# Miniprotein binders against q9h3h3, part 201

Target 1, 235 residues: q9h3h3
Amino acid sequence: EDGFTAEHLAAEAMAADMDPWLVFDARTTPATELDAWLAKYPPSQVTRYGDPGSPNSEPVGWIAVYGQGYSPNSGDVQGLQAAWEALQTSGRPITPGTLRQLAITHHVLSGKWLMHLAPGFKLDHAWAGIARAVVEGQLQVAKVSPRAKEGGRQVICVYTDDFTDRLGVLEADSAIRAAGIKCLLTYKPDVYTYLGIYRANRWHLCPTLYESRFQLGGSARGSRVLDRANNVELT
Short names: E, the ipSAE of ESMFold2; O, the ipSAE of OpenDDE; V2, 0.75 times the mean of E and O plus 0.25 times the DockQ between their complexes.

## First folded at step 13 (miniprotein)

Design QE1 (at its last look DockQ between E and O 0.85; V2 from the best seeds 0.84)
Fold by ESMFold2, look of step 13:
Parts: sequence; C-alpha cells; structure tokens
Structure QE1 (fold): chain B 235 residues (1-235), chain A 105 residues (1-105)
Amino acid sequence: as target 1 above (235 residues)
Amino acid sequence: TEDEVRELFEKLIKLFERMMKRVEELLKKAEEAAKNGDTETAEKYLEEAKWLAIKARIIIYILKELAERTGNEEFKRMAEEAKRIIEEALKRLKEVEEKVKEARS
C-alpha cells in the first residue's frame, strides 16, 4: 500500500535476471519439441531455487520462449540512462512527453503486457497458450517467473517491439486473448523499467500505458482496452 | 515508514553488491578470453557485464528515490557511494572493451 510493492517486485525481478533461464528458442529448436518442453517445465512446478521434487535442481530466474522471428533490439539503454541523469540536473520539467521523447531518441521502444496469476493449472495453461502463440509467430517473446516458496502470484510478460505502435500493441493483446487469457493485463513501456520509475514516483508519471480487460460483449477481440494516459477507451 | 524503507534499501544494496561482484568476475573472464584469442567469448562476457551495469544503475535510481522520500542523509550518502562504484565499474568495462577490440583487430 505504501508504494513499496513495485520496488520489491523490481528487486526480485532483477535478482532473477542474474540466475539461469530456461529457454525454448524457436530460432534454433524445432516447434515439434515445444509440447514436451512445456510438460517438463510448467511454471507452477519450476522452483525459483531448485527445491527437491521440482523439475529443476538449480536456481531458475525465468522461463522464456523466443519466437522464430525474434530479433533482440533493446536500443541505446546506456545512452538513455545517461540522458535521464542529465535531464534531472537541467531543471527542465519531467512529463510523460519527456519520457516518450527519451525513449524515441534512444530507440528504447519495447514494452510488455503483464499478467499476474496464482500457481496452478490456470497459470500453466495460460503460459502454454502464450508459448504456443510465440512459436506460431503471433507473439515475439514471452517469459514467466518460476514458483516462489511463499506461493505468491507469478508474472507472465509478453513483449512488443514498439509501444508507440498502438496497432501492434493491440494486436499482441488480441493474440493473448486468443490464447484463452481472461485476466487483467497491463502494458508498461520498458523505458519506465530502465529508469526505475514506478507507480508512486515523484513526477506523477503513469508507467502503465494501457489496461486490457476481457469482455464477452466487448470488441471482436474480446477486450476492452483503456489508454491510461488519456483515460480513453481504444476498443 | 522509515523502518520499511530501511529494509528495502538494505535489500537493494545487497543486490547491487552482488551485481558489481559479478560484473568484476565477467570482466576478468573477458580479459582472459581475449588473451587466449577467443574474442567471441570475450564479447559475450562484456555484453552480460553491460546489462548488469544497466540494472545496477536502475537500483541506484531506486535508492535515490528512497533517500529523497525519507529525507534520510545516511541513505543519500549510501546511494551516492553506490553511484561512485558503478561509475568506476563502467570505466573498467570500457577499458576491457578496448582490449577485446584490439585483440579482434
């Protein structure tokens, strides 16, 4: 409640980045092997630190699937961070337009749809659907956190190339829904992550650009998507 | 409130220290690979070190925000020391990168 939840989750995510990942890479692995891999490493059973009885004996930070067309392109993140530091000393106001311009200037345009699910069948089924969508080429890259001992919610991240390409972001939402995902999705541009900007920041920036809610009576995509910056429905 | 911030601050400092230790290990491995003529492996270690440095800078941004939010001068000094450490590591990284580039040439 105090705004520390996001910072604690960020710390845990960054620690997880340092540990080994379990990766299915469609660029180098036949698609026919995906189902066996999914059965071997369900995210509700893969443990963060390699508990006895889990499929992994060593720590796992993330479980990930890379699509056949995935081309890693993070942009100039080091330059972004340097420019951000210089901007703060300049005395110029920091606004949502400022962050967008920094991201464009340094080509740090990626972002992600996020969903949080409790461990169990629902999580494993959702992940399998996302992984298949990635291997089939409807999504580019996704990752899911392993199970923590406390049994808290796990996160699935589905990446897109360019948060300024609204149609591309909405197409990713549609592909996620087609995989049977009905929970709340939130979209965060990576620029906010790289600059450490969370919900309760001093500049009153909104790091969540879009929210997607599943609706049976909504658009043909099955989603109602809200632009959080302008409080405008897109669907 | 300050006690809650202190717990998070200490967790972040420990993570930062872990990241910086691994950056140093990766830079040593990159230098060793370059000495052995394996510039491909050296470049992979350098890329991982660069990404850890990016993440360490994110931690510093969070630490500075926590220090500002509390007005705690001890936290502020610790965040500034962490920034000095990362800037020193970035200088070392650039030096190793130049050594690897020369070995490739």
Scores: ipSAE 0.810, ipTM 0.899, lowest interface PAE 0.6, mean pLDDT 89
Fold by OpenDDE base, look of step 13:
Structure QE1 (fold): chain B 235 residues (1-235), chain A 105 residues (1-105)
Amino acid sequence: as target 1 above (235 residues)
Amino acid sequence: TEDEVRELFEKLIKLFERMMKRVEELLKKAEEAAKNGDTETAEKYLEEAKWLAIKARIIIYILKELAERTGNEEFKRMAEEAKRIIEEALKRLKEVEEKVKEARS
């Protein structure tokens, strides 16, 4: 894994955030239209730059689904960034606890389950399952990256409101598993993203708080969730 | 490789420049809308500018990390220049925000 792959993916994600999104909003669109929308814009066929023959003629940054209870509340991200810069200047020790406290203080508590899948039927099927779970109110919001020219893995992000709410994080994992997804999941708080903290950073902070592995025939949740910070299984 | 890091760094700088250009455009539009009494439009442009400024700051954090990890003095200088640019833009953003507030009142 090239030492800067995470930063490269971050650059691509931020570039994608500037382009138009394909959004299904369950607050304004009837749930009955979801299947037609999914068929029109399968993530494996939607191209990042609107390539000839793709469902999109224009660039698409993300494909997203908003649930009925979705409210974009990101907290005070500007205040968080200012406090982070001040903290770095202070020379005080920076720990995972420090980041957690900064997130709480500034109400920047969102996080996301991440999965990486190759383009194809499995990706489109996984996305359809997640999109349905969002529209049905089991999940609040999700997005998937469009197909890149290089044919690399696409990412699905499933958001939760509070990374400090362990039960809410686990419930989202359960909903993802109930949608039939069996791949590895990693959970990352958005605070790490907003502060540009990726793997192998100078502070040795791990941006991944949880890891979920699918389990056959085991717990009612269908997964094992590992707390990466404490190296403890939660399920 | 050093070349790969350089390419990434240049990509991030270009993205930053594009974001900052858009921030300036949005702030101008917000200020014009506020002067015309269209506070709703002004707030919309201001909100978009705020989000782009957040993302621009993320880029600077990444640039600083890359510069530190590589020890490249050119990258450090470029990251510092980018930081100055965003600080000026954030100051301007606050000024426009106050103008929008005044126009609402």
Scores: ipSAE 0.868, ipTM 0.934, lowest interface PAE 0.5, mean pLDDT 93
ESMFold2 (binder alone), look of step 13: mean pLDDT 84; pTM 0.806

Design QE2 (at its last look DockQ between E and O 0.82; V2 from the best seeds 0.83)
Fold by OpenDDE base, look of step 13:
Structure QE2 (fold): chain B 235 residues (1-235), chain A 105 residues (1-105)
Amino acid sequence: as target 1 above (235 residues)
Amino acid sequence: TEDEVRELFEKLIKLFERMMKRVEELLKKAEEAAKNGDTETAEKYLEEAKWLAIKARIIIYILKQLAEQTGNEEFKRMAEEAKRIIEEALKRLKEVEEKVKEARS
């Protein structure tokens, strides 16, 4: 992976955030319409820029599903960024603990499980499982990137409200696994995204807090979750 | 490669410029709506502007890191210019926010 792949993906994600989203909102749309919506907008066929023959004629930034209990609360991200800039200017040491404290102070606690999948049936199937879990209330909100022209991997993001709530993070992993997802998952707090902290940053901060690997048999959760900061298995 | 970093840097700058243009448009619309007593519309535009400003700041953080890692003085200058632009926009955003609050009261 090229040294700046993460920053490139971040740029693409931010560009996508400026374009319209295809959203299924379970708060306003009956759950019975989900299957038709999934069939109409399979992520492997929805194109980023609305290519001819795609389900979308216009650019689409993300495909998203909002659960009935979804409430967008991002906390004080502007305050977080200001505090971060002040911290950098102060020359004080920056640690994972520093970032955690900043996140708590500014109530920027959201995080996400990430999975990367090649375009195709497996992606669409994975997305359908996640979307159903969101509509059924097992998950709160998820999004998937549309197909890029380059045919690269698409990302599914499954959000949790609090990256400091280990149990909630693990419950989301369990729900993802129950939806039939078997690929590698990584968990990243949004605070790292909001502060432009990616892999190979100058502070040596790891933006990935957890890694989930599918396990065949034995574990009730169907996965092994590693705390990457402490190098400890949580399951 | 140096070329790859340059391409990424240019991509980020272009995205930043597009975001900041939209922020300026949104702030103008919010201010106009506030003057007309349409506080709901003003708040909507202001909220969108705030989110774009957040993302613009993320871009600046990335640009600074790239500039520092490469040691490229041109990149440093461009990142500093982008920082000045966002700081001015954030000041303007606060001013518009106060106008919206005044219109709401």
Scores: ipSAE 0.848, ipTM 0.926, lowest interface PAE 0.5, mean pLDDT 93
Fold by ESMFold2, look of step 13:
Structure QE2 (fold): chain B 235 residues (1-235), chain A 105 residues (1-105)
Amino acid sequence: as target 1 above (235 residues)
Amino acid sequence: TEDEVRELFEKLIKLFERMMKRVEELLKKAEEAAKNGDTETAEKYLEEAKWLAIKARIIIYILKQLAEQTGNEEFKRMAEEAKRIIEEALKRLKEVEEKVKEARS
């Protein structure tokens, strides 16, 4: 069992955050330019460090699409971190309810649906569908990792504004499925990321709030969504 | 194993050092922009530095958990030193914020 995979991925994501991003910003760029942009920068061909022959000559940390209605609000993350540090010295118990209250108090409510795909047509097709959904307004913002030199799975992150708004999170799942995506999705609130809480944490917290599995003709959403905190099917 | 934890710990320390070097560079650029009257650019550099500090604190949280998991006192000392480094960077960040605020006025 690979108990540190999440921490290694977190380190790689934070390193990627520091490099330039390739961004299609629908707030300032006409939607008619999206298809050309997608064709120029397929995530299976954009390389992390600018390999020869790739469409990018410089490092790329992330490829992202911002929707026309995207209004970023990360909340008070610095205050969240300070309150977290104070809480740990207080000796009070740490539960999923504790994390939820910290997130609400500091307005750090964003979260993301995640999918992992190997480089190739399936990844590029999935990303194109997500990017179109963002530009068309069904989703707000998404990003995808570029191709690493050694290969391996890449990740698409589709963000939502408020993990406590279950219906909004499920609507995002539906929009992802409507874009033709059939792979497993997992949903993680950003509060866990900002506090460095991964699967192997000392409090036995589960950072994955929901799992979504594609389901042909079995429900109105086209997916089966499991609430990981309560082990209850929502759909 | 402790070897697997050591590999991850060293990776995180290297990343932390990259982040703090970039924070220092961003703060210098913010001061330069403020001296030239470009407070909008100075504020953007400050915002980037603040986000890197947030991420550096995430690294420290992970380092502390790895140190506790292994019981390794060297790991604990290194995590505590990283915490001192970020605290000094936050003080420097506040100083630069005041300079940018003064330049806007």
Scores: ipSAE 0.819, ipTM 0.903, lowest interface PAE 0.6, mean pLDDT 89
ESMFold2 (binder alone), look of step 13: mean pLDDT 84; pTM 0.810

Design QE3 (at its last look DockQ between E and O 0.79; V2 from the best seeds 0.82)
Fold by ESMFold2, look of step 13:
Structure QE3 (fold): chain B 235 residues (1-235), chain A 105 residues (1-105)
Amino acid sequence: as target 1 above (235 residues)
Amino acid sequence: TEDEVRELFEKLIKLFERMMKRVEELLKKAEEAAKNGDTETAEKYLEEAKWLAIKARIIIYILKELAEATGNEEFKRMAEEAKRIIEEALKRLKEVEEKVKEARS
């Protein structure tokens, strides 16, 4: 609890990016195969390093599903990083508007809804619902971390292609809730990730743009979404 | 504490070294594929190397912030060396990219 938890998690995530992924790709695999794949690779049972007795014998960094319409476009991340380095030497103030403008200029617009769940049935059920929503076309792409040796919480990431498109981000939240997900969701634009900006940063930026809470008696979609940048409820 | 920052710093350095080792391996594979006329495979290795370089830059941003937060001169020196390493790798990557383009045309 010393303020470096996010940086440790980032290191683990970047290491995981380098290892093999288990992918169900709806662009090349029939949707009818999804349920068998989900049963074979529940995220609470797929181990990070291929432990004995797990369904995987080799390391797995991520478990992912790609929707039929998934077309990856990360934008000009190298240019984004170069511009960021130049900006820091300029002496100009760094604000949330600065990050937004950098992202727009370099077309690095993706972001993700995040949820954290303990290993077990609840996690596997949530992942299965998300994976079905992706294959059915309500979401575009999602990934979930495998089981760590110490058995800590795992993360599901549900991506959107444009964090500046508020309606699109809210539609993804709604699709997540329609899949039966009731836990807290937080939304982080990828621009913060590519620039190494986490909660404990010297600019006091908040990398979480939106926070979604399930509320009985809330909106018709069941979500109460807070814009963390402006401290304004959107629902 | 500084010991907790040191542990994180050392983890990040090891990850950076692993990424740069793989970048070196990918660049060698790209050159080999290009020599065999398989420019499609060479370009795929180059794309993976480019993404690893992007992630290695993220690590450097984090290392720099940790070094500045602690005022530790050893950490600062290590972060600057990592920066030099990635700059050399990007130069090497550009050279391999040009070789792949020559093989295509």
Scores: ipSAE 0.802, ipTM 0.893, lowest interface PAE 0.6, mean pLDDT 89
Fold by OpenDDE base, look of step 13:
Parts: C-alpha cells; structure tokens; sequence
Structure QE3 (fold): chain B 235 residues (1-235), chain A 105 residues (1-105)
C-alpha cells in the first residue's frame, strides 16, 4: 500500500466516529427484527454523507451490531496514552513486547478482525452473516463502514475482548468463517490504534498480529491463522 | 508524494481542530450541568469529551510521524502546536472531572 494509506484510512475512521451510527442492539431489540434492519440498511447502499437516494438522509459514521453480552470496556486508554508519551520521552527501546505490557497494565486489551470488501452483494451478504453471528452470541460486536463517495472498499470490524487470548481470537475467526466469510482477515489490537501506530511507524512495529486465510479443505475452522510476529501457523 | 502527505496533514489538522472545538463545548456543558446539580448529564458530556480527547491524541501521534518521516519543519511546528492545545484541554478536562465529582458527593 502506497505511503500513508493506513493513516488516511485512520483519519477517515476517526472522522466517521464523530458522526451518528446506525446500531442494532440485541440487548434492547428483539433478534426477530434483525432481518428487517439489515434489509433497511444494507452497507453497500448506506452512504457516508447521506447522498440522495440512499437509505440514510443524514451522515452515518458506522453501521454496528451489539450482541447481548456486549459490554463496552476500553480500559484506561488515557493512562495508556500518557504512559506511551512518557516512554517515548525516556528513549527506552520500544518493542512489540513493550506495547503488550502497556496494554496489559492499562487493561486496553481489545482487538479486531478486519476484512475489506468492495461495495455490493458480497459485502452485504458478509455483513448479514456477521450481524447474525453477533445477535446469536457467537460474536460480541461488529461494525461496518458505510459506502464512500469514491466507491472504495468498505471495512468490517469484528471485535474481541482480549488480543492476548489466542483461543478467543481463534474462536472469533472460526465464527467469522462459519458465517460464510472467505476473504483475507487481519487481526489488529486496538492499542496500536490508540497509540497511532500504523504500517510506516518509526519503531518498525507491525500492528497486524494475525492473518487468517480461508481454506477449502481439512481444518474444522475453515482457515489458516498465521501469527505474524512469530511467523508461525496457529491452526 | 509530498503533495499527498501535505493533503493528509491538512486533513488531520482540520479534524483535530473540529474535535478540540467539540471538546471545549462539551467541557463547558459538563461544567454547567455540574453547577446545576445535574451530575448525570455532566458525566455524559465528560465521557464524550474524554473519548474525543483520546482521538485527538491519536491525530497528534500521526502528525508527529508524518512530520518526522518527511522532515518538514512546518509540519513539526504544527504538530507541536496541536500537542500544546491537547495538553491544555486535558488539564481542563481533569478540572471539570473534579468539579463533577464534587457535585456528586
């Protein structure tokens, strides 16, 4: 990816976070309403700025689904950022292990599986599968970006509570695959996002911890998951 | 390209400014709510302000990376200015948080 594409996407994501979200909350809304909600707000048709003819007249930052067990716990992100700034000032070496320890210390352990899909039926189908898995309790929370004016790829984010829990990360991958998703998945801890660490960072840190590739045959999980830090297959 | 980086940098600065404006508004609303004894409303505004401040800090981290990667002194100065702004806002946020706590007690 050219130069600062990741930072550009981050800027767009942060801008989107300031706009209203379309949310299906399974804690307050009956699961039977999910299909109607999905039909009303297909991600390929929901526009970022509420374009004429779109399902939304006003700007939409994200489309999200919250599971019944979803509890927003972000940990001490402010403390994390303060510690990060102090660490940079100290001149101490910064490693993936350093970031892991910072995340643990401040209880900022959330992460997400990411998939990028072109607008269209495949995206909407993928999102419907993920949304159902969230409502059914196989996943906790997911969001998808609305359609941009430029028609670029949309991103689906599926969150896990703890990026240090390999089993939990793998279970989420399995649930995504069970929902019929066959594209490449990458897993990123939120700690990297909160610290502004992207591909081209001065510390040469890789924000992607895991990569999942679909596999047609042999594994019960339907995917091969690579630990990017250790270059080891986990499945 | 240098032009693309400049465009990104400017976009980030504009977003930062918008976030910081909203933080100031939220902190004012939180303080007013606290003075009126509406601690629930105050806490809501404070929480939103905290999250925006977190995002503003992320922007500063990106701005610093861009400034260092390009070696552009103008970008460095702008990133430093943004850092000063957020540091002041974070101090104000703490002050408002204490006022809300006092109002709740």
Amino acid sequence: as target 1 above (235 residues)
Amino acid sequence: TEDEVRELFEKLIKLFERMMKRVEELLKKAEEAAKNGDTETAEKYLEEAKWLAIKARIIIYILKELAEATGNEEFKRMAEEAKRIIEEALKRLKEVEEKVKEARS
Scores: ipSAE 0.863, ipTM 0.932, lowest interface PAE 0.5, mean pLDDT 93
ESMFold2 (binder alone), look of step 13: mean pLDDT 84; pTM 0.806

Design QE4 (at its last look DockQ between E and O 0.88; V2 from the best seeds 0.85)
Fold by OpenDDE base, look of step 13:
Structure QE4 (fold): chain B 235 residues (1-235), chain A 105 residues (1-105)
Amino acid sequence: as target 1 above (235 residues)
Amino acid sequence: TEDEVRELFEKLIKLFERMMKRVEELLKKAEEAAKNGDTETAEKYLEEAKWLAIKARIIIYILKELAEQTGNEEFKRMAEEARRIIEEALKRLKEVEEKVKEARS
């Protein structure tokens, strides 16, 4: 992995955030319309810039599904960023514990399970499973990146409200696995994203807190979840 | 490679500039809406501007990290310039926010 691949992906994600989203909102749209919406906008066919022959004629940043219980509460991200800048200026040691405390103080507790999949049937199937789980209330919110011109991997993000709630993080993993997804999952708190902290940072902070690997015939959860900070298996 | 880092840096700068242009437009629209007594529209534009400012700050953090890791003095200067731009915009954002509050009241 080229040393700045994560930063490239971050730049693309932020650029995508500026473009219109295709959203299925279960709060306002009947669940019975989900299948038609999924068929109309399969992630492998929706193009980032609205290429000829794609389902979208206009640029699409993300495809998203909002659950009935979804409430956008991001906390005080501006305050978090200001505190982060002040902390850097102070010369105080910066640790994962420091970041956790900053997140708690500013109520920036959201995180996400991430999976990367090649464009195609497997991606569309995985997305359909996640979207259904969101609409059914097993998950709160998810998004998937549209197809890029270069045909690179697409990312699915499944959000949780609190990265400090280990049980909630594990429940989301279980719901993803129950949807039939077998690929590697990584969990990242949004606080690391908001502070521009990626794999190669001067503080040696790891933005990935958890890793989930699919397990055949093992635990009732169908996965092994590793706490990367403590190097301990949670399941 | 140095060339790849430069390309990334330039991409981030362009994105930052686009974001900041949009922030300025949104703040202007929010201020105009507030002057017209349309506080709901003003708050909508202000909220969008706040989110773009958050993202612009993320870009600056990445730019600073890239500049530090490469030791490139040009990148450091460009990152510092971007920082000045966002600080001015954040000040303006606070001013507009107060105007919207005054219009509500």
Scores: ipSAE 0.855, ipTM 0.929, lowest interface PAE 0.5, mean pLDDT 93
Fold by ESMFold2, look of step 13:
Structure QE4 (fold): chain B 235 residues (1-235), chain A 105 residues (1-105)
Amino acid sequence: as target 1 above (235 residues)
Amino acid sequence: TEDEVRELFEKLIKLFERMMKRVEELLKKAEEAAKNGDTETAEKYLEEAKWLAIKARIIIYILKELAEQTGNEEFKRMAEEARRIIEEALKRLKEVEEKVKEARS
């Protein structure tokens, strides 16, 4: 009945991108200040529009932590979008392989592990663990959505710099699990986001490249990671 | 249903309009900074405008997909008009980029 959930969430995320962010930037802020910052701005209590009683009086689009080694590299996204438009008029087939090649050609290689949690202790604890992992150097950059007025699930995004580097993506999964995160994780390359490709697309592309489930007997941290592109278990 | 798509489509159109208004403001600020010889500030505004244009194109891609899924000709016309607006903004962006480049030299 609601076949457009992803598109609604995308619209809300893009609107949030235009509002101010709360950022802990380890490149300019001492790591010793992190715990106080986390206590001041738990994602369950930071509100999207600055509700009374919130720690924030102004709208907040995202809460983010940048690691010491974070070096932004989005690649040639304008060129990617132009090539995508040309591809659609060319009559050539659009497949996961052509999307991968577009991403490689334009150096748009970043992607993210995603988790969805309800507001409350589990969300705040998960975010704190992720933020510490970023500041300590096990992860590079992460963000979490603030609380909407009527509630609803919030999202934590943990970025990696190259979705084609399978080892690097799996190392990020392991770092997330080492922070005590046991919920479902899904991995989406940013190329799908920049091209507006969501689950209900005309090409039947699957924007989720990997799925990670916490299980005993998987990786060293109990993850079972499924490669959705090849339908094979990596762990 | 078409009614569900219409709600989402109109939400996206309003967001697109907000983004394009901001792009025009940034391009004006970039031109003014370049005229004053402050090319570093001009380049900062130009970079922000480029990123908003990227996001506006994502909205256009979603609008086109929604129009295709419904077969609604009004949605198709609206998505094409949005595409024309972003193409005009990109031409303007390129013109401002050249002005900033010339001011650097």
Scores: ipSAE 0.815, ipTM 0.906, lowest interface PAE 0.6, mean pLDDT 89
ESMFold2 (binder alone), look of step 13: mean pLDDT 84; pTM 0.808

Design QE5 (at its last look DockQ between E and O 0.81; V2 from the best seeds 0.83)
Fold by OpenDDE base, look of step 13:
Structure QE5 (fold): chain B 235 residues (1-235), chain A 105 residues (1-105)
Amino acid sequence: as target 1 above (235 residues)
Amino acid sequence: TEDEVRKLFEKLIKLFERMMKRVEELLKEAEEAAKNGDTETAEKYLEEAKWLAIKARIIIYILKELAEQTGNEEFKRMAEEAKRIIEELLKRLKEVEEKVKEARS
């Protein structure tokens, strides 16, 4: 990935956050309507800016599915950012442990499994599997980026409530794999996103905590999960 | 390339400006709603404003990082200006939040 690709993607994601979302909320919508909703808004066909002939006439930032247990609790992100700015001013050493402690202190513990897929049937199938897993309560919340004009890869984000809960992170990986997803997954805590920490930052912080690779016939989970901070396989 | 970084920087600045404009509008609407006793509407706009402010701060962090990595003095100045803008807006956000709390009491 060229030096600032992550920052480009971040800028696009933040721009997308300002536009309307297509949301299936399992708390208010019957699960029986999911298949019709998925058929109406396949991610490979939903366009970022509502191109002619797309299912959407207006701009769409994200397509999302909320599970029945979904609660939008992000913790004290403003306090986190203030503490981060104070920490930078202090000149104290900044480590992954520092970021973990900041996240805990401010209750900003959410994280996400990320997968990047080319537009097409495989993406739509992957999204349908994830959406079903969310509605069935195996996952809490997921979103997918709409199709860009340039036809670049789309991203699916599957969130977990606590990046410090290793078991919960692994359970989400297992649910994603059970949904038939075979691509590479990376897990990133939201604290790194909220602090603008991407690849090649001045503190040499790695925003990716875990990497999951699909494995045929191996572990009961169907994947190998690597702890990137410790370089240890967890499965 | 330097040109690619410049394009990214400009994209981020434009996004920041759009966010700041929207936050100002939301804060105005929240304050008006609070004055009219519509606390629910005021809280809704305030919450949206808070999230946009969070995102604006992320942009500033990225801008600062880009400025530092490139050593570009123009980028440093622009990032510092953006920081001043968000700090003023955050003060305004707190003022509106207090007004909404007062209207709820």
Scores: ipSAE 0.855, ipTM 0.928, lowest interface PAE 0.5, mean pLDDT 93
Fold by ESMFold2, look of step 13:
Structure QE5 (fold): chain B 235 residues (1-235), chain A 105 residues (1-105)
Amino acid sequence: as target 1 above (235 residues)
Amino acid sequence: TEDEVRKLFEKLIKLFERMMKRVEELLKEAEEAAKNGDTETAEKYLEEAKWLAIKARIIIYILKELAEQTGNEEFKRMAEEAKRIIEELLKRLKEVEEKVKEARS
C-alpha cells in the first residue's frame, strides 16, 4: 500500500554497510583458496548477527568477492549530491535525462545487476558461480547479503563500472547466466541509490534501467533483456 | 498509512544517528592519527567518514520525501534538523581533512 519496501531494504542495506564484511580479495588472495572460502561461508549459513551455530561469531554486513582487476572508482558522489540539492531548489524539471547527465558530469557511472533468492542450495550455488566468475575475470566485483534471522530472501549484487556502456552491462548479464542463474535480474544505476530515488518517487523516475529474463535456447547470451527506459528489447 | 511512514521515518532517524556518532568517532581518530604522524591511517578514517556522510545524506533525501508525502510538520522539522546536523559535520570533516593534509606535508 505504502510502497516503501525499497526504502526499508535500503535502510537495511545501509545498516549492513556499517558492519564488518567477509571479503575474498583476488588481488591479495590466491585463486586456489576460493573453493575453501566458499565452503566455509555459504551465504545461506552466514548469519547477519552472528548466531551461535553459524560459521561467523560476529555480525556480518556483506559477503563480497573482489576480482584481480577490481579498481574502485565511485566518482564524485559528494559533488553529485550537492548538485542534486542545488537542482531541486532551482525549480527546473527533473527528468530521466537530468539524472543521466548528473551521473555523467560527476563520473558516478557504476551500477549493478540484482537478484533475490531464498536461503538454501540455489542461493549458495548461484553465489559460488558468481564468485568464480569474479575471480576468473568475467566479472569485477560482487556481494551477497547474509542470512537474516527471519529467513527472508537474500540479494546478490553484481557491479559494472559504467551503466552507459550497454555492451559492458550486457556482458555482465551473460556472465551471470553462464554461472547457471535463471531468475529475474534487474539493473540499477548507483546514481539512483546515492540520491535516494526508489520506485515510489514524486518525479516518476524508473530506477530500474534493464530487466533480464532467462530464456531456454535462442539468444546467444541466454537471456532476454528489456531496456525499461526506452521499452525496447535489446536481445 | 501515516503509521507505516512513521515506522520507516523512525528507523531512518535511528540509522542516521548511528552514522553521525560513527562519523564523529572517525574524525576524532583521524585527528589523533595525524598528530601521531600516521597520515595513512588518518586518510583511511577520513575516507570512511566521507562515505558515511554520503549515506547520511541519502537518509535525509528519504526523510524529506516521507515528510512531503504525509504533510507532517514535525517530520519536516526533523528532516531539516538532520540536514543542519550533516552540514555542520561536513564542515568539520573538511577541517580535519585539511589538518591531515598539513600533517602529511
Scores: ipSAE 0.826, ipTM 0.911, lowest interface PAE 0.5, mean pLDDT 89
ESMFold2 (binder alone), look of step 13: mean pLDDT 84; pTM 0.792

